# Designs tried in a protein design chat: miniprotein binders against Uncharacterized 14.6 kDa protein in sodA1 3'region. Part 17

Target 1, 131 residues: Uncharacterized 14.6 kDa protein in sodA1 3'region, of Leptolyngbya boryana (Plectonema boryanum) (p51586)
Amino acid sequence: MQTLAQMDILVVDDDPDTRDLLRFMLEDEGAIVTVAPNAKEALSLLERELPKLLVSDVAMPEMDGFELIGRVRELPKGETLPAIALTAYAREEDRQAALRSGFNDYLTKPVDPLELIRLVQQYCLAFPPDA
Key: E = the ipSAE of ESMFold2; O = the ipSAE of OpenDDE; V2 = 0.75 times the mean of E and O plus 0.25 times the DockQ between their complexes.

## First folded at step 8 (miniprotein)

Design m50 (from L4 with K57R; at its last look DockQ between E and O 0.92; V2 from the best seeds 0.81)
Fold by ESMFold2, look of step 11:
Structure m50 (fold): chain B 131 residues (1-131), chain A 81 residues (1-81)
Amino acid sequence: as target 1 above (131 residues)
Amino acid sequence: STVRITVRFEGDDPEQLRQAVEWILRIARRLGLDVEVRVEGDTVTIEVRGLSPRQARAIAAYVRIIARYLGLEVRVEVETD
């Protein structure tokens, strides 16, 4: 029993190592993971079909994660999509900035994959695939 | 078949080397993998055994992330076990 079975998760990060790590760790828990290397491709995917959860790096070239989440919140049904930010900054003001931009929660980089799994499970299990 | 990874971190700050080891040990233990650690001066060698190829790719990625964050030199060797 994998706790994320049938959970569609989109991971957005411009670092290929981060994409490889997070994809594996989430798939090991049963998730169906789609990866995007930048916000432009992520937004294209999101406009076609929303996942159950978005995990996005903030510091990306061209369009950063704050702009990405702002655009996501303007999509139909995007206003309630659970979204976790990956950020280099852990201070309370950084948390507030992520929440004001539209993310539901955040994790500091370098991402501890065990903490990511715990947080993802929290959001995915609160909103199961058939709910 | 299973894979083994040999990771060599090198740096002049012992605390950063210790932190890198701790992070690798946490994930390896979570995955149930055999781990051996050897410390020699400014070099730490970590050998992780019993990995699937997919696990090896993920561990190698995490190792590179850690090294970049901590400013450590790193060398990774992957061999069929």
Scores: ipSAE 0.746, ipTM 0.882, lowest interface PAE 0.6, mean pLDDT 87
Fold by ESMFold2-Fast, scan of step 8:
Structure m50 (fold): chain B 131 residues (1-131), chain A 81 residues (1-81)
Amino acid sequence: as target 1 above (131 residues)
Amino acid sequence: STVRITVRFEGDDPEQLRQAVEWILRIARRLGLDVEVRVEGDTVTIEVRGLSPRQARAIAAYVRIIARYLGLEVRVEVETD
């Protein structure tokens, strides 16, 4: 059984291999995945239609994930959009910075597929549609 | 396209290679891939047919992620025909 059936997820990462990998992981569970190579394109997509979940790399050129999530939280209904940060091996201070910036949770790179699916289930199946 | 993924274990614990192979096969089965796996001592060769170059790169990245998750000392090479 696919527990993420029909779940709309936006994945943002400047590395095309990482985008393809995450897309494969999530689509294998039935999710509908949209990918964006940078924060600017992600914002353009988010302004048109919000997904059920955002997964975003923090360390991106030009606009980083911290700036991206700050702007997402200012969009209509963006305040409650579940968001997971992807960080390179970071100190506890860097992980806490992701949470303080507006992300709901974080995963360290390289991403463990089982941990990703677990967090997606936690935030998409446990979060009510109206918060 | 045919993709050949070669994983060489360079550590001291052969049980880690067996676990890595099991994880790779489990992932391949979940993705619905029909693969051939060959094990020769410390080396595992995986051949998959009918993939695009981007699919091949994604699979290679997935294998590297699993190897790191398990803490293995492995070398991964990908060849596309």
Scores: ipSAE 0.016, ipTM 0.261, lowest interface PAE 5.3, mean pLDDT 72
Fold by OpenDDE base, look of step 11:
Structure m50 (fold): chain B 131 residues (1-131), chain A 81 residues (1-81)
Amino acid sequence: as target 1 above (131 residues)
Amino acid sequence: STVRITVRFEGDDPEQLRQAVEWILRIARRLGLDVEVRVEGDTVTIEVRGLSPRQARAIAAYVRIIARYLGLEVRVEVETD
């Protein structure tokens, strides 16, 4: 099952277990996955080349996901880059905070990898990768 | 050769143990892996067989994530079959 074939995805999370899990699950669907352990490295990658989708933890030390997405939206073509937030809380106020900061969607931790795949698939269908 | 993972969760809340098992089973089923579950008191043992090394790393990571989230004690053993 290669539902995400050729889709470039950047995953940002300071937890190595989360990076390993999500990378595997998304690659298993055919995605091309890059991972970053912090927002600073993620931003460096994004400034060089934009992926098709950004998945980022919000609660990270130094620079959190809210600041990261703000910086991303200032990049060329970054204003339209689909971005999903990974948040520790399921409260409506937290969801609104993610959306106000610039994310398009959110998932609560611990991340259900199958739910993430489903959500990513939706974005793949809405914004197909280059053939 | 394939890899086998043995996971042991410990906790005094049977609902948390059930949730942990359910999440692991769901991933294992998605990957088409052979799984066996044993429950003894406050200890649940899950054996997953036929894994590639990459699958094993991913499942082990997920197990640790689940354990931390639920506050469960966990032991993970990985061996080659």
Scores: ipSAE 0.808, ipTM 0.916, lowest interface PAE 0.5, mean pLDDT 91
ESMFold2 (binder alone), look of step 11: mean pLDDT 81; pTM 0.768

## First folded at step 9 (miniprotein; from F2 with T57K E69Y)

Design F3 (at its last look DockQ between E and O 0.92; V2 from the best seeds 0.80)
Fold by ESMFold2, look of step 9:
Structure F3 (fold): chain B 131 residues (1-131), chain A 81 residues (1-81)
Amino acid sequence: as target 1 above (131 residues)
Amino acid sequence: TQYEITIHVQAPSDDVAQQIYDWLLRIAQRLGIEVHFEVHGDHWTIRLRGVTQRQAKALAAYIRILARYLGVTVDIQIEQS
């Protein structure tokens, strides 16, 4: 069940329960998970080293996920980093907003852990780790 | 080394408590965790047995997330078994 072995994933969410849940589910599949409680801390981590995949909440105080992904797309090699948005809204206009901002896909909250795993596998397994 | 999670749910209806149980059961099946429940009026007790400490922390987080979205009160106890 190590389907995500050697996959470095950054999870950004200001809710500690969401961080704990997502970290566990991804680590249970073998991923190396880093968590950040806000976009500013996430951006500082991303500026030092890009993960294989970014999972980010949209609705965060101060710097939201849309601003975060915009900054990420300006980083060296950040233009192609797979990124999944976490959103409370499942309407088509919300999906389009996430994609226009630079995210590749989205998950609705409350996050279904099984759906999380499937979507993350889709993006990570198509592009194996460089190490 | 193994733990038991006990969840006390004060739900406005059996339907709401059933939703929490159903969502937990799906994850429990994936993780190989045994799930039991008992109903006393409008109070449900759900027990997850044979969990690791890491599983207990993550499942407790999931339960709190679900309880907030469903608008129910939960009390979560994690004890060594």
Scores: ipSAE 0.696, ipTM 0.852, lowest interface PAE 0.7, mean pLDDT 85
Fold by OpenDDE base, look of step 9:
Parts: C-alpha cells; sequence; structure tokens
Structure F3 (fold): chain B 131 residues (1-131), chain A 81 residues (1-81)
C-alpha cells in the first residue's frame, strides 16, 4: 500500500546516503520526493513552491536546520508547513531546540526509515494531499 | 533483474554485527527481501537476496549509515543474480 501517495516531501540532508535512503523509502510509499544537499538549495526550492512536508537535518554546514526552518516560517504559507527535524543526538535539549526553532517534530539519527514513514503518515492523515 | 547484496562486517563483537543485521532485517522484511546472517569467527556476513537495483542502492546507503554510526567497517558487494 502506498500510504504517502501524491504527498510532496522535501528531504534536506548533507549526507548523500541519507538522501538516497529516505528518497527511496518515501517514494516506495508513493510520495513525491525532492532532495536537497544543503539548506541554501532547500530554501531556494521552498521559495518557489512549498511541499506538503519538510524533512531536514539540523546539523548542516553553512546554514543549519534551525536557521532553515526559521526562514521557512517567514515564507508565505510557510508558517504552517509541517516540518520534521533529523537530529544527530537524542538529547532533550536538542529536541527542544528543534521545536523552538520551528520544527513540528523530530527524529534522531541514524534515521529509522520505518519510523520516519510512520511519522510522515501521521501528517498525511492529518493533512491529506489535495485530490 | 535481481541482485544479491553481500556485506562483510568487521565489528568488535557479535552484538554489533547483530545490530546491523537487525536493522537491515526490519527494512528487508518490509521490502520482501531475503536476509541471512552468517558468523565466520572474527567476521560476519549478511546477505540480501531478491533485491532490485533501486533497492540495492538504498540498502547499500543504509548499510553505510549504520556502519558509520556503529563505528564498524563493512565491505558491500552487489552482484546480479
Amino acid sequence: as target 1 above (131 residues)
Amino acid sequence: TQYEITIHVQAPSDDVAQQIYDWLLRIAQRLGIEVHFEVHGDHWTIRLRGVTQRQAKALAAYIRILARYLGVTVDIQIEQS
């Protein structure tokens, strides 16, 4: 079953393996996945069009995920874009930082693809794609 | 065309190798991929069979991620089957 059919998802991570893994797993569920290797490129994409969901690493060079989500929240309709942070360390302070910066939820690295799918499914159910 | 992935794991213990296997197994089961785990003294072998080319790429990526996280060395071989 393709639980994420027609759901536009942007994945931002500087690790190509993470991008490849998550792209495949999400596409396998029917999602329409775009990947970006850094926050700058992600922001450029987001400024053009908003996905249904943003998944972003927080610890990225040049511009981290915290800054990225801040910029996103300033975009038209970006204030309500669901966003999931991928955090390197499972510290409560990191989780709180992600949430305070603007993310709606978080997952710890290494990312469990099945857990990500489940979490994304929640947002799909809560905010289904347009017909 | 299907592929077979062979992973040679160098780990400090069976437990660490088992962790890689367990994580892979979860994904493999979802994808309908056969997985078996072999112990060879001081090294371990994990094989995934019935893998598509796209699956192979993603699984290889996952293996590398897990290996880096666990601080172990893996040799990944992908062959047509």
Scores: ipSAE 0.820, ipTM 0.910, lowest interface PAE 0.5, mean pLDDT 91
ESMFold2 (binder alone), look of step 9: mean pLDDT 78; pTM 0.736

## First folded at step 10 (miniprotein)

Design F4 (from F3, 14 letters changed; at its last look DockQ between E and O 0.87; V2 from the best seeds 0.77)
Fold by OpenDDE base, look of step 10:
Structure F4 (fold): chain B 131 residues (1-131), chain A 81 residues (1-81)
Amino acid sequence: as target 1 above (131 residues)
Amino acid sequence: TQYEITIHVEGDDPEQLRQIYDWLLRIARRLGIEVHVEVEGDTVTIRLRGVTQRQAKALAAYIRILARYLGVTVDIQIEQS
């Protein structure tokens, strides 16, 4: 399927298996995927060019996803960048924490790739590229 | 070239074994991959056939993720068909 054709997505996760899995699944839908192993590298990429969507782990060493999204929101046009958090917990309070920190939505780990694709599709429809 | 993934899952919790299978099956169906399952005692063997190298890599990653989450032991083998 090519439901995410030409959509630029940045995936940030310190787990290489997660990076490999999500990259493949999103690319299989036609997305253009970049991966970063930590928030620092992600931020460097984001400062150079913003993707259409950010998918980030929350629990990362050195800089967690909450701090990352905060920094992203300070970047030019970063305030409107759609961002999805990947969290270990499914509790509503955890979801609220992600939203308060600046994420637009969240998914629990282990990430269901199909659920992620569905969610990304929704954002693609809601925020189509400016051509 | 096509590949085959053989997964040996060991565990005494039938629910955990079922969960890993269910999660894998969902992805396999999405990718059009054939799935075979064998149960022997406390070991479940799952075989995914007709996969590309890229698919094999991603699926192996997924299996490792699920195994860590569930706290089960898995042995993953990838070989050319």
Scores: ipSAE 0.779, ipTM 0.888, lowest interface PAE 0.5, mean pLDDT 90
Fold by ESMFold2, look of step 10:
Structure F4 (fold): chain B 131 residues (1-131), chain A 81 residues (1-81)
Amino acid sequence: as target 1 above (131 residues)
Amino acid sequence: TQYEITIHVEGDDPEQLRQIYDWLLRIARRLGIEVHVEVEGDTVTIRLRGVTQRQAKALAAYIRILARYLGVTVDIQIEQS
């Protein structure tokens, strides 16, 4: 099944338009979506309960997504939480930076909603990623 | 309840205007929404008809994201049909 029904997903982005778009696209596929406008609020939510998947912007003020994922990986059971980075840069160096920081994969901005759904389904349902 | 989204895009680069249309069209097709385009001078008007309130909010957010990325000016109006 490639549905997101009942999948808890946390979306972290300081841009309200990005939060609105991503929430809608994922909820349209059946997901239960929680949003956070910054890394501090995201960590508060994550310390209470881990979602099935984390989607986080990298370029956030104060605490960026690289620092956020580093702290997530230190949480109990956070070491294996699937996490997708949202980044402005599509170069191989940017992909490697996301992986070094602890993300499992990335999407380039502006986010293609169809690619978002495909990648989220892949990680929530453990489908193999494209090389 | 159905809504109509009207997007007025103003720019001097036709490629950027086409990029907004192309990206919006891909999502509209997935959602079963027809996209209509009018060109009036240096302004392009894009209309999406028969959308739900949730769709309208999300599509407006997407258009604003694209406009900021491309550096174009947009005006978005959402009206009940």
Scores: ipSAE 0.706, ipTM 0.850, lowest interface PAE 0.7, mean pLDDT 84
ESMFold2 (binder alone), look of step 10: mean pLDDT 77; pTM 0.712

Design F5 (from F4 with L31W; at its last look DockQ between E and O 0.82; V2 from the best seeds 0.74)
Fold by ESMFold2, look of step 10:
Structure F5 (fold): chain B 131 residues (1-131), chain A 81 residues (1-81)
Amino acid sequence: as target 1 above (131 residues)
Amino acid sequence: TQYEITIHVEGDDPEQLRQIYDWLLRIARRWGIEVHVEVEGDTVTIRLRGVTQRQAKALAAYIRILARYLGVTVDIQIEQS
């Protein structure tokens, strides 16, 4: 079943294998996936049009995911955009930092693609596209 | 069109090789495909048949990520079947 049919998702990660994994797994579920290799390009895309869901790495060079989500939350309609953080750090302080920065949830790296799909489905079903 | 992905894994720690296999099995079960494994010396060869091109690309990306995380060497071929 294509459980993410027509869901527009933006994936931001500086690792090309992570971008490919997430894109192809989500597209296999029917999603429309846009990828960005860094936060600057992600912001350019987000300022033009918001997706239904943002999935973003935290530990990116130059602008990290904490700064990215902070800027997203200042965009028109960006205050309520569902956003999932990808983090290498599973310490409770690191998880709390991601949530306080404005992300709704997180996944630890290396990303388990089945957990990715489950979590993405959870947020997309809570905020489905308008019919 | 169906594809076959072949993964050659080199490593001296059998637990790391088993981790890659276990992670592939979880995805293969989701897609309803079988995994075939051959062991020869320090090389493990894993074959998955009957995948779509998108599935093969996703598996290739996942295996490269896992290999880097575990510190093992992989070589991946994707062939149209």
Scores: ipSAE 0.677, ipTM 0.840, lowest interface PAE 0.8, mean pLDDT 85
Fold by OpenDDE base, look of step 10:
Structure F5 (fold): chain B 131 residues (1-131), chain A 81 residues (1-81)
Amino acid sequence: as target 1 above (131 residues)
Amino acid sequence: TQYEITIHVEGDDPEQLRQIYDWLLRIARRWGIEVHVEVEGDTVTIRLRGVTQRQAKALAAYIRILARYLGVTVDIQIEQS
C-alpha cells in the first residue's frame, strides 16, 4: 500500500547514507521525496515551495537544524509546516530543545526508517492536503 | 533481476552484533525477505536474498549507518543473483 501517496517530503541530512535510506523508504510508501545535503540548500528549496513535511538533521555543519527550522517558521505558511528533527540524543531535554526551536517532533539516530514512516503517517493524517 | 547482499560484521561484542541483526530483521520482515546468519569466530555473516537493486542500495546505506553508530567494521557485498 502507498500510505504516503503524493505526499511531498523534504529530507535534510549531511550524511548521504541517511539521505539514500530515507528517500527510498519514504518513496516506497508513495511519497514524493526531495533531499538536501545541508540547511542552506534546504532553505532555498523551502523558499520556492513548501513540502507537506520537513525531516531534518539537527547536527549539521554551517547551519544546524535548529537554525533551519527557525528560518522556516519565518517563511509564508512556514509557521505551520510539520517538521521532524533527527537527533543523536534521546534525552527528554534534547526533545524539548527541538520543540522549543520549532520542530513538531523528533526521532533519535540512528533513525529507524519504519518508525519514521509511522510518524510521517501520523502527520499525514493530522495535516491533510489542502483542498 | 534480484540481488543478494552479504554483510560481514567483525566484532567481539555479541550485543552489538545482535543489535545490527535486529535492525536489519525489522526491514527484512517488512519486505518479506528472509535473513540468513552465520557465525564464524569473531565474524558474523548476514545474507539477504531476493532484494531489488534499490532495496540492496538502501540496505547497504542502513548497514553503514548502523556500523558507524556502533563503531563496528563491516564489509558489504552486493551481488546479482
Scores: ipSAE 0.758, ipTM 0.880, lowest interface PAE 0.5, mean pLDDT 90
ESMFold2 (binder alone), look of step 10: mean pLDDT 78; pTM 0.738

Design F6 (from F3 with L31W; at its last look DockQ between E and O 0.81; V2 from the best seeds 0.77)
Fold by ESMFold2, look of step 10:
Structure F6 (fold): chain B 131 residues (1-131), chain A 81 residues (1-81)
Amino acid sequence: as target 1 above (131 residues)
Amino acid sequence: TQYEITIHVQAPSDDVAQQIYDWLLRIAQRWGIEVHFEVHGDHWTIRLRGVTQRQAKALAAYIRILARYLGVTVDIQIEQS
């Protein structure tokens, strides 16, 4: 019944309720979830070990998600890391900005946890091991 | 290890209360649990029973997010059955 069993996912968001929601929902599906409250902490984690998937808020203080993903794309093997943006902005230009910054996809806030699960499954299961 | 989460929503409009209920119903369907509600005067009480501790924490976080988005006050209680 665990659709994300043992998938390593990093969640970055400065809102503790959003971190809790995403962590607990994904863990309920079997994922191994690491959370970071800001982009600097996220980069520290990413420089040590890349997850299977990155989910990151865009609107964060000091370093936003656009700068974060730019840094990630410069890391070894970071150029192909699947990454989903969390954005408060639903306009088409905002979607295009997220994709131009290096994210693969996006979700609008407030995050619908069932859409989160669906999209995470799409990216985590699309790349089976060495196949 | 089963828990009950109780959500008290203060003075929501009918539309706000219905939105919260509808969002919770979708999650409850995925988990195979029931959602129950009561209306007393100007407040709603929503209960979900038979959840794990992790599920209860996820629901609490979700409700706090929704409450901020919708501009309503909520009080959340999680109790082990």
Scores: ipSAE 0.703, ipTM 0.853, lowest interface PAE 0.7, mean pLDDT 86
Fold by OpenDDE base, look of step 10:
Parts: sequence; structure tokens; C-alpha cells
Structure F6 (fold): chain B 131 residues (1-131), chain A 81 residues (1-81)
Amino acid sequence: as target 1 above (131 residues)
Amino acid sequence: TQYEITIHVQAPSDDVAQQIYDWLLRIAQRWGIEVHFEVHGDHWTIRLRGVTQRQAKALAAYIRILARYLGVTVDIQIEQS
């Protein structure tokens, strides 16, 4: 049985390789994955329909992930949307910055896709899909 | 149809190539994929066999990510097997 079956996940990253990798890894676990190449497009998608989980790079041009999550938290039901930040920095202060900006959790780049899957699984258990 | 991925790594030391191998090995083990690691003096070859086309594409993406992170250049070959 696929561990992330029917879980809607939005992945936001300006790197196409990251999008391809994470999409495949999450879909392989049964998730329904949408990818966005930037925060602007991500926000447009989020305004139309909220996923079950948001995974976003923080260091993006034009609008970074910190700003994105701030905007998301202002959307209806966006205040409780689980969100994971992907960052180049592993320092505790960077983790705290991500959390203060509105993310629920944090992974360092290069992303270990197996660690991401485990983390997503935790949120799937904590926030099961609606009936 | 299964595919084979061959990665040629040029790096300053064995450590860099080993890191790439280690990261790939974790995924390969999860998928039940065969992985080989070869040393050729100043360069290394990593070969993954028995992958689907979609797996190959994802692995290639991962390899590029790792290579950029480590600051090395890799040559990736994907072939049907």
C-alpha cells in the first residue's frame, strides 16, 4: 500500500531537477503532486485550491519562500496548511527563521528524498485526508 | 524495458565520488536496484542497472543536484538494457 495515497502536495522550487526528483519520489508513494517553478505561480495555484501539504524552496528569485508562506498564511484555511521549507542552510538559526516565517518544518539541501518522504508521512498521519 | 545509468565523475578526491555513490545507494536499495562503483585513477564510474525510464529520469536529476552541490562535473549516460 502506498504511504501517501491521495495526498495532494504542492512542490515549489526554481530548480527543474528538484521539481522532477521530488515529484517522482512523492508520486511513487502515491501522492498527487503539483509543481511550481516560482512563488508567484505557487500562490496562484494555492489561491485556487489548497493542497494537503506545501513543500517550498526558500531561496527563490523575485519572491522567496519566506514571503510565500506569509502570503499562504493569509489565505482562507491557509493558516493551518502544513508547510515544509527546503533550505541550503542547516544552522539552527536558519531553522528558526523558517519556523518564524510560517513553515511547520524544515529540510536542508541537497534534499534527501527519503527523508522528505518520511517527513511527509508524518504530516499525512497528523493531518489525514478528508473523507 | 529497463535502463542503465552510467555516471562518470571527475572529482578532486575519492570522498566526493563516494558521497554521490552513498546518496544514490540509499535510493537504489529502496528500489532494489543494482549499483556498481568503479575507480579509474583520477575518475570514477557509478552504474545503476535495472531502472525504469521514469526512475532513470529522477536519478539523473538527483545526480545533477548532487554534482552541483559538491561542485563537481558529471557525465550522465542513460541507455536501454
Scores: ipSAE 0.813, ipTM 0.908, lowest interface PAE 0.5, mean pLDDT 91
ESMFold2 (binder alone), look of step 10: mean pLDDT 77; pTM 0.738

Design F7 (from F3, 14 letters changed; at its last look DockQ between E and O 0.82; V2 from the best seeds 0.00; counts 0 for: pTM E .778 < .8)
Fold by OpenDDE base, look of step 10:
Structure F7 (fold): chain B 131 residues (1-131), chain A 81 residues (1-81)
Amino acid sequence: as target 1 above (131 residues)
Amino acid sequence: TQYEITIHVTGDDPETLQQIYDWLLRIAQRWGIEVHIEVDGDKLTIRVRGVTQRQAKALAAYIRILARYLGVTVDIQIEQS
């Protein structure tokens, strides 16, 4: 399927398997996927050009996802960038923490790639790529 | 060219095996691929055929992820059909 055609997505995760999996699943839906192994590199990419959606791990060394999203929200147009957190915790309190930090939504690890696709599709509909 | 991925899971309980099975079934249905599962004692063997190389690699990646979270050991082989 090509439900995410022309949608620029940045995936940030320190696990190479997660990066590979999510990249494939999203590209299979037609998305244009960039991956970053850490928040520092992600931020560098984001400072150059914002994607249509950010998917980021929360628990990363050096700079975690909470700090990353905070930095993103300070960038030009970064305040409205849709962002999904990947978190190890499924508790509502953890969800609220992700939302308070600046994420729009969250998914629990291990990430169900089909669930991610469904969630990304929702944001694609809400924030379609520029023509 | 089509590929086959063989996954051996060892040292898991029935609940863990069911979780892996359910996930693989969902992916298989989405991709229109066949999944064959064999149980021999404490070893689960999963064979997925008719997949692209990229699909095989993605499946392998996800299995490794699940294995880490579930605390099980997996052996994964990918080969051309």
Scores: ipSAE 0.742, ipTM 0.874, lowest interface PAE 0.5, mean pLDDT 90
Fold by ESMFold2, look of step 10:
Structure F7 (fold): chain B 131 residues (1-131), chain A 81 residues (1-81)
Amino acid sequence: as target 1 above (131 residues)
Amino acid sequence: TQYEITIHVTGDDPETLQQIYDWLLRIAQRWGIEVHIEVDGDKLTIRVRGVTQRQAKALAAYIRILARYLGVTVDIQIEQS
């Protein structure tokens, strides 16, 4: 079941285990996954070419995910890029903070693999790859 | 693809050990792989056979994430079969 075949996804998280886990789970569904260990590298990649979906940790050193998504929303075509936040907090206030910052949705850490796949499918299938 | 991953989890809370097992099973069911579990007091041993290297690495990453979140100690061994 490769339900994400050829979907370009950028995963941003400063924890190498999280990068490895998310990459492998999404690649198992057929996605093309690029990983970035910090917001600076992520922004550099995003300024060159937008993926179909951004998945970004919020709590990162130096530039956090809120600042990252704010920068992304100012990029050409970045205002409509689907973006999912990874957060340690499940409270409603935390969800609203992520949405106010520019994310479309969120996942709580530690990431539930079935929730990850389901949510990513939701956004990728709403915005399938070009042509 | 022939790898075996052995995970030793040590914690002082049986409910915490059960959570790790339950979360691991969700991934294993997704991949159609068998998981063997042995519990001995505050120690949980998880053995998974017949996985690819990529699957073993993903399981190891998942267990490390959960262990840090739940405050338990893990030892992970990946062997080619």
Scores: ipSAE 0.586, ipTM 0.788, lowest interface PAE 1.0, mean pLDDT 83
ESMFold2 (binder alone), look of step 10: mean pLDDT 78; pTM 0.721

## First folded at step 11 (miniprotein)

Design N1 (at its last look DockQ between E and O 0.85; V2 from the best seeds 0.76)
Fold by ESMFold2, look of step 11:
Structure N1 (fold): chain B 131 residues (1-131), chain A 81 residues (1-81)
Amino acid sequence: as target 1 above (131 residues)
Amino acid sequence: TKYEITIKFTGDDPETLKKAVDWILRIAQRLGIEVTVEVKGDTVTIRIEGLSPRQAKAIAAYVRIIARYLGVTVEIEIEES
C-alpha cells in the first residue's frame, strides 16, 4: 500500500545507512523523499521550500537537530511544519527535551520500520498535500 | 533480477544475538518477506531471498545499523539469484 503518495518528506541524518533506509521505507509508501547529510544542507533546502514533514536526527556534528529545529521554527510557515526527531535517548526526559526544542514527536534509534511508517502517516495523512 | 542476502551475526552473548535477529525480522515483516534463520554455536545466519535491488540495499543498510547499535560482528553477502 502507498499511503504517503505525493507527500514531500525531508530526511536529515549524517549516517548514510540511515538515509538509505529511511528513504527506501518512505518511498516504498509512495513519498517523495529528499535527504540531507547535515543540518546546514537541510536548512538551505528548508529556506527554499518547506516539505510536508521533516524527519531529523538530533545527534549531528557541527549543527545538531535541536539547533536545526530552532532555526526552522523561525522561518515563514516553519512554525507549523510537522517535525519528528530521531534520538538515541529513550528516557522520558530526553523525549521532553526534543519536544521543548520544537519537534512535534520523536522516534528512538534504531528505527523500528513499523513505528516509522505509523508515525509519519499520523502527521502526513491528517493534512494531505494540496497537489 | 532478484537477489539473496546472507547475514551472519557472531557474538558471545546469546541475548544480544537474539536482539539482532529480532530487529532484522521487523524489516522482513514490513516487506512481507520470509526469512530462514539458522543457529550454530555463537553464529546466527539469516537468509532472505527474492529481493529487488532496492530491498537488498535497504536491508543491508539496516543490518549495518543494527550491528553497530548492538556491537555485534556481522558479515553480509548479497548475491544475484
Scores: ipSAE 0.666, ipTM 0.847, lowest interface PAE 0.9, mean pLDDT 87
Fold by OpenDDE base, look of step 11:
Structure N1 (fold): chain B 131 residues (1-131), chain A 81 residues (1-81)
Amino acid sequence: as target 1 above (131 residues)
Amino acid sequence: TKYEITIKFTGDDPETLKKAVDWILRIAQRLGIEVTVEVKGDTVTIRIEGLSPRQAKAIAAYVRIIARYLGVTVEIEIEES
């Protein structure tokens, strides 16, 4: 099953276990995954080339996910880049904060990899990879 | 090359240990791999065989994530088989 074939995804999280897990699960579905350990490196990558989807942790040191997505939205074509936030909190206030900051959707930690795959699949259908 | 992973969760709350097992079973089912579960006292042992190196690495990462979230102690052993 290669439901995410040809889909470029950038995963940003300061937890190496999360990066390893999500990279594997998404690649197992055929995605082309790049990982970044912090927002600063992620932004450098994004400034060079935009993926089809951004998955980013929110609570990161130095630069958090909220600031990251804000910078992304200022990039060319960054305004429409689908972005999913990974947050430790499931409160409605936290969801609203993620959306207001510029994320399109959110998932709570610990991330359910199956739920992430399903959500990413939805974005794949809505925004199919280039032919 | 195939690998076997042995996961040992330890905790005082049986319900928490059950949750840990359920999370592992969930990902194992998605990957189409079978697991063996043994419960002894406050310790649950999960064994998974026939894993690729990448699968073993990912499962180990997931186990650590779950253990931290649930606040349980975990020991992980990966062996070539």
Scores: ipSAE 0.803, ipTM 0.913, lowest interface PAE 0.5, mean pLDDT 92
ESMFold2 (binder alone), look of step 11: mean pLDDT 80; pTM 0.764

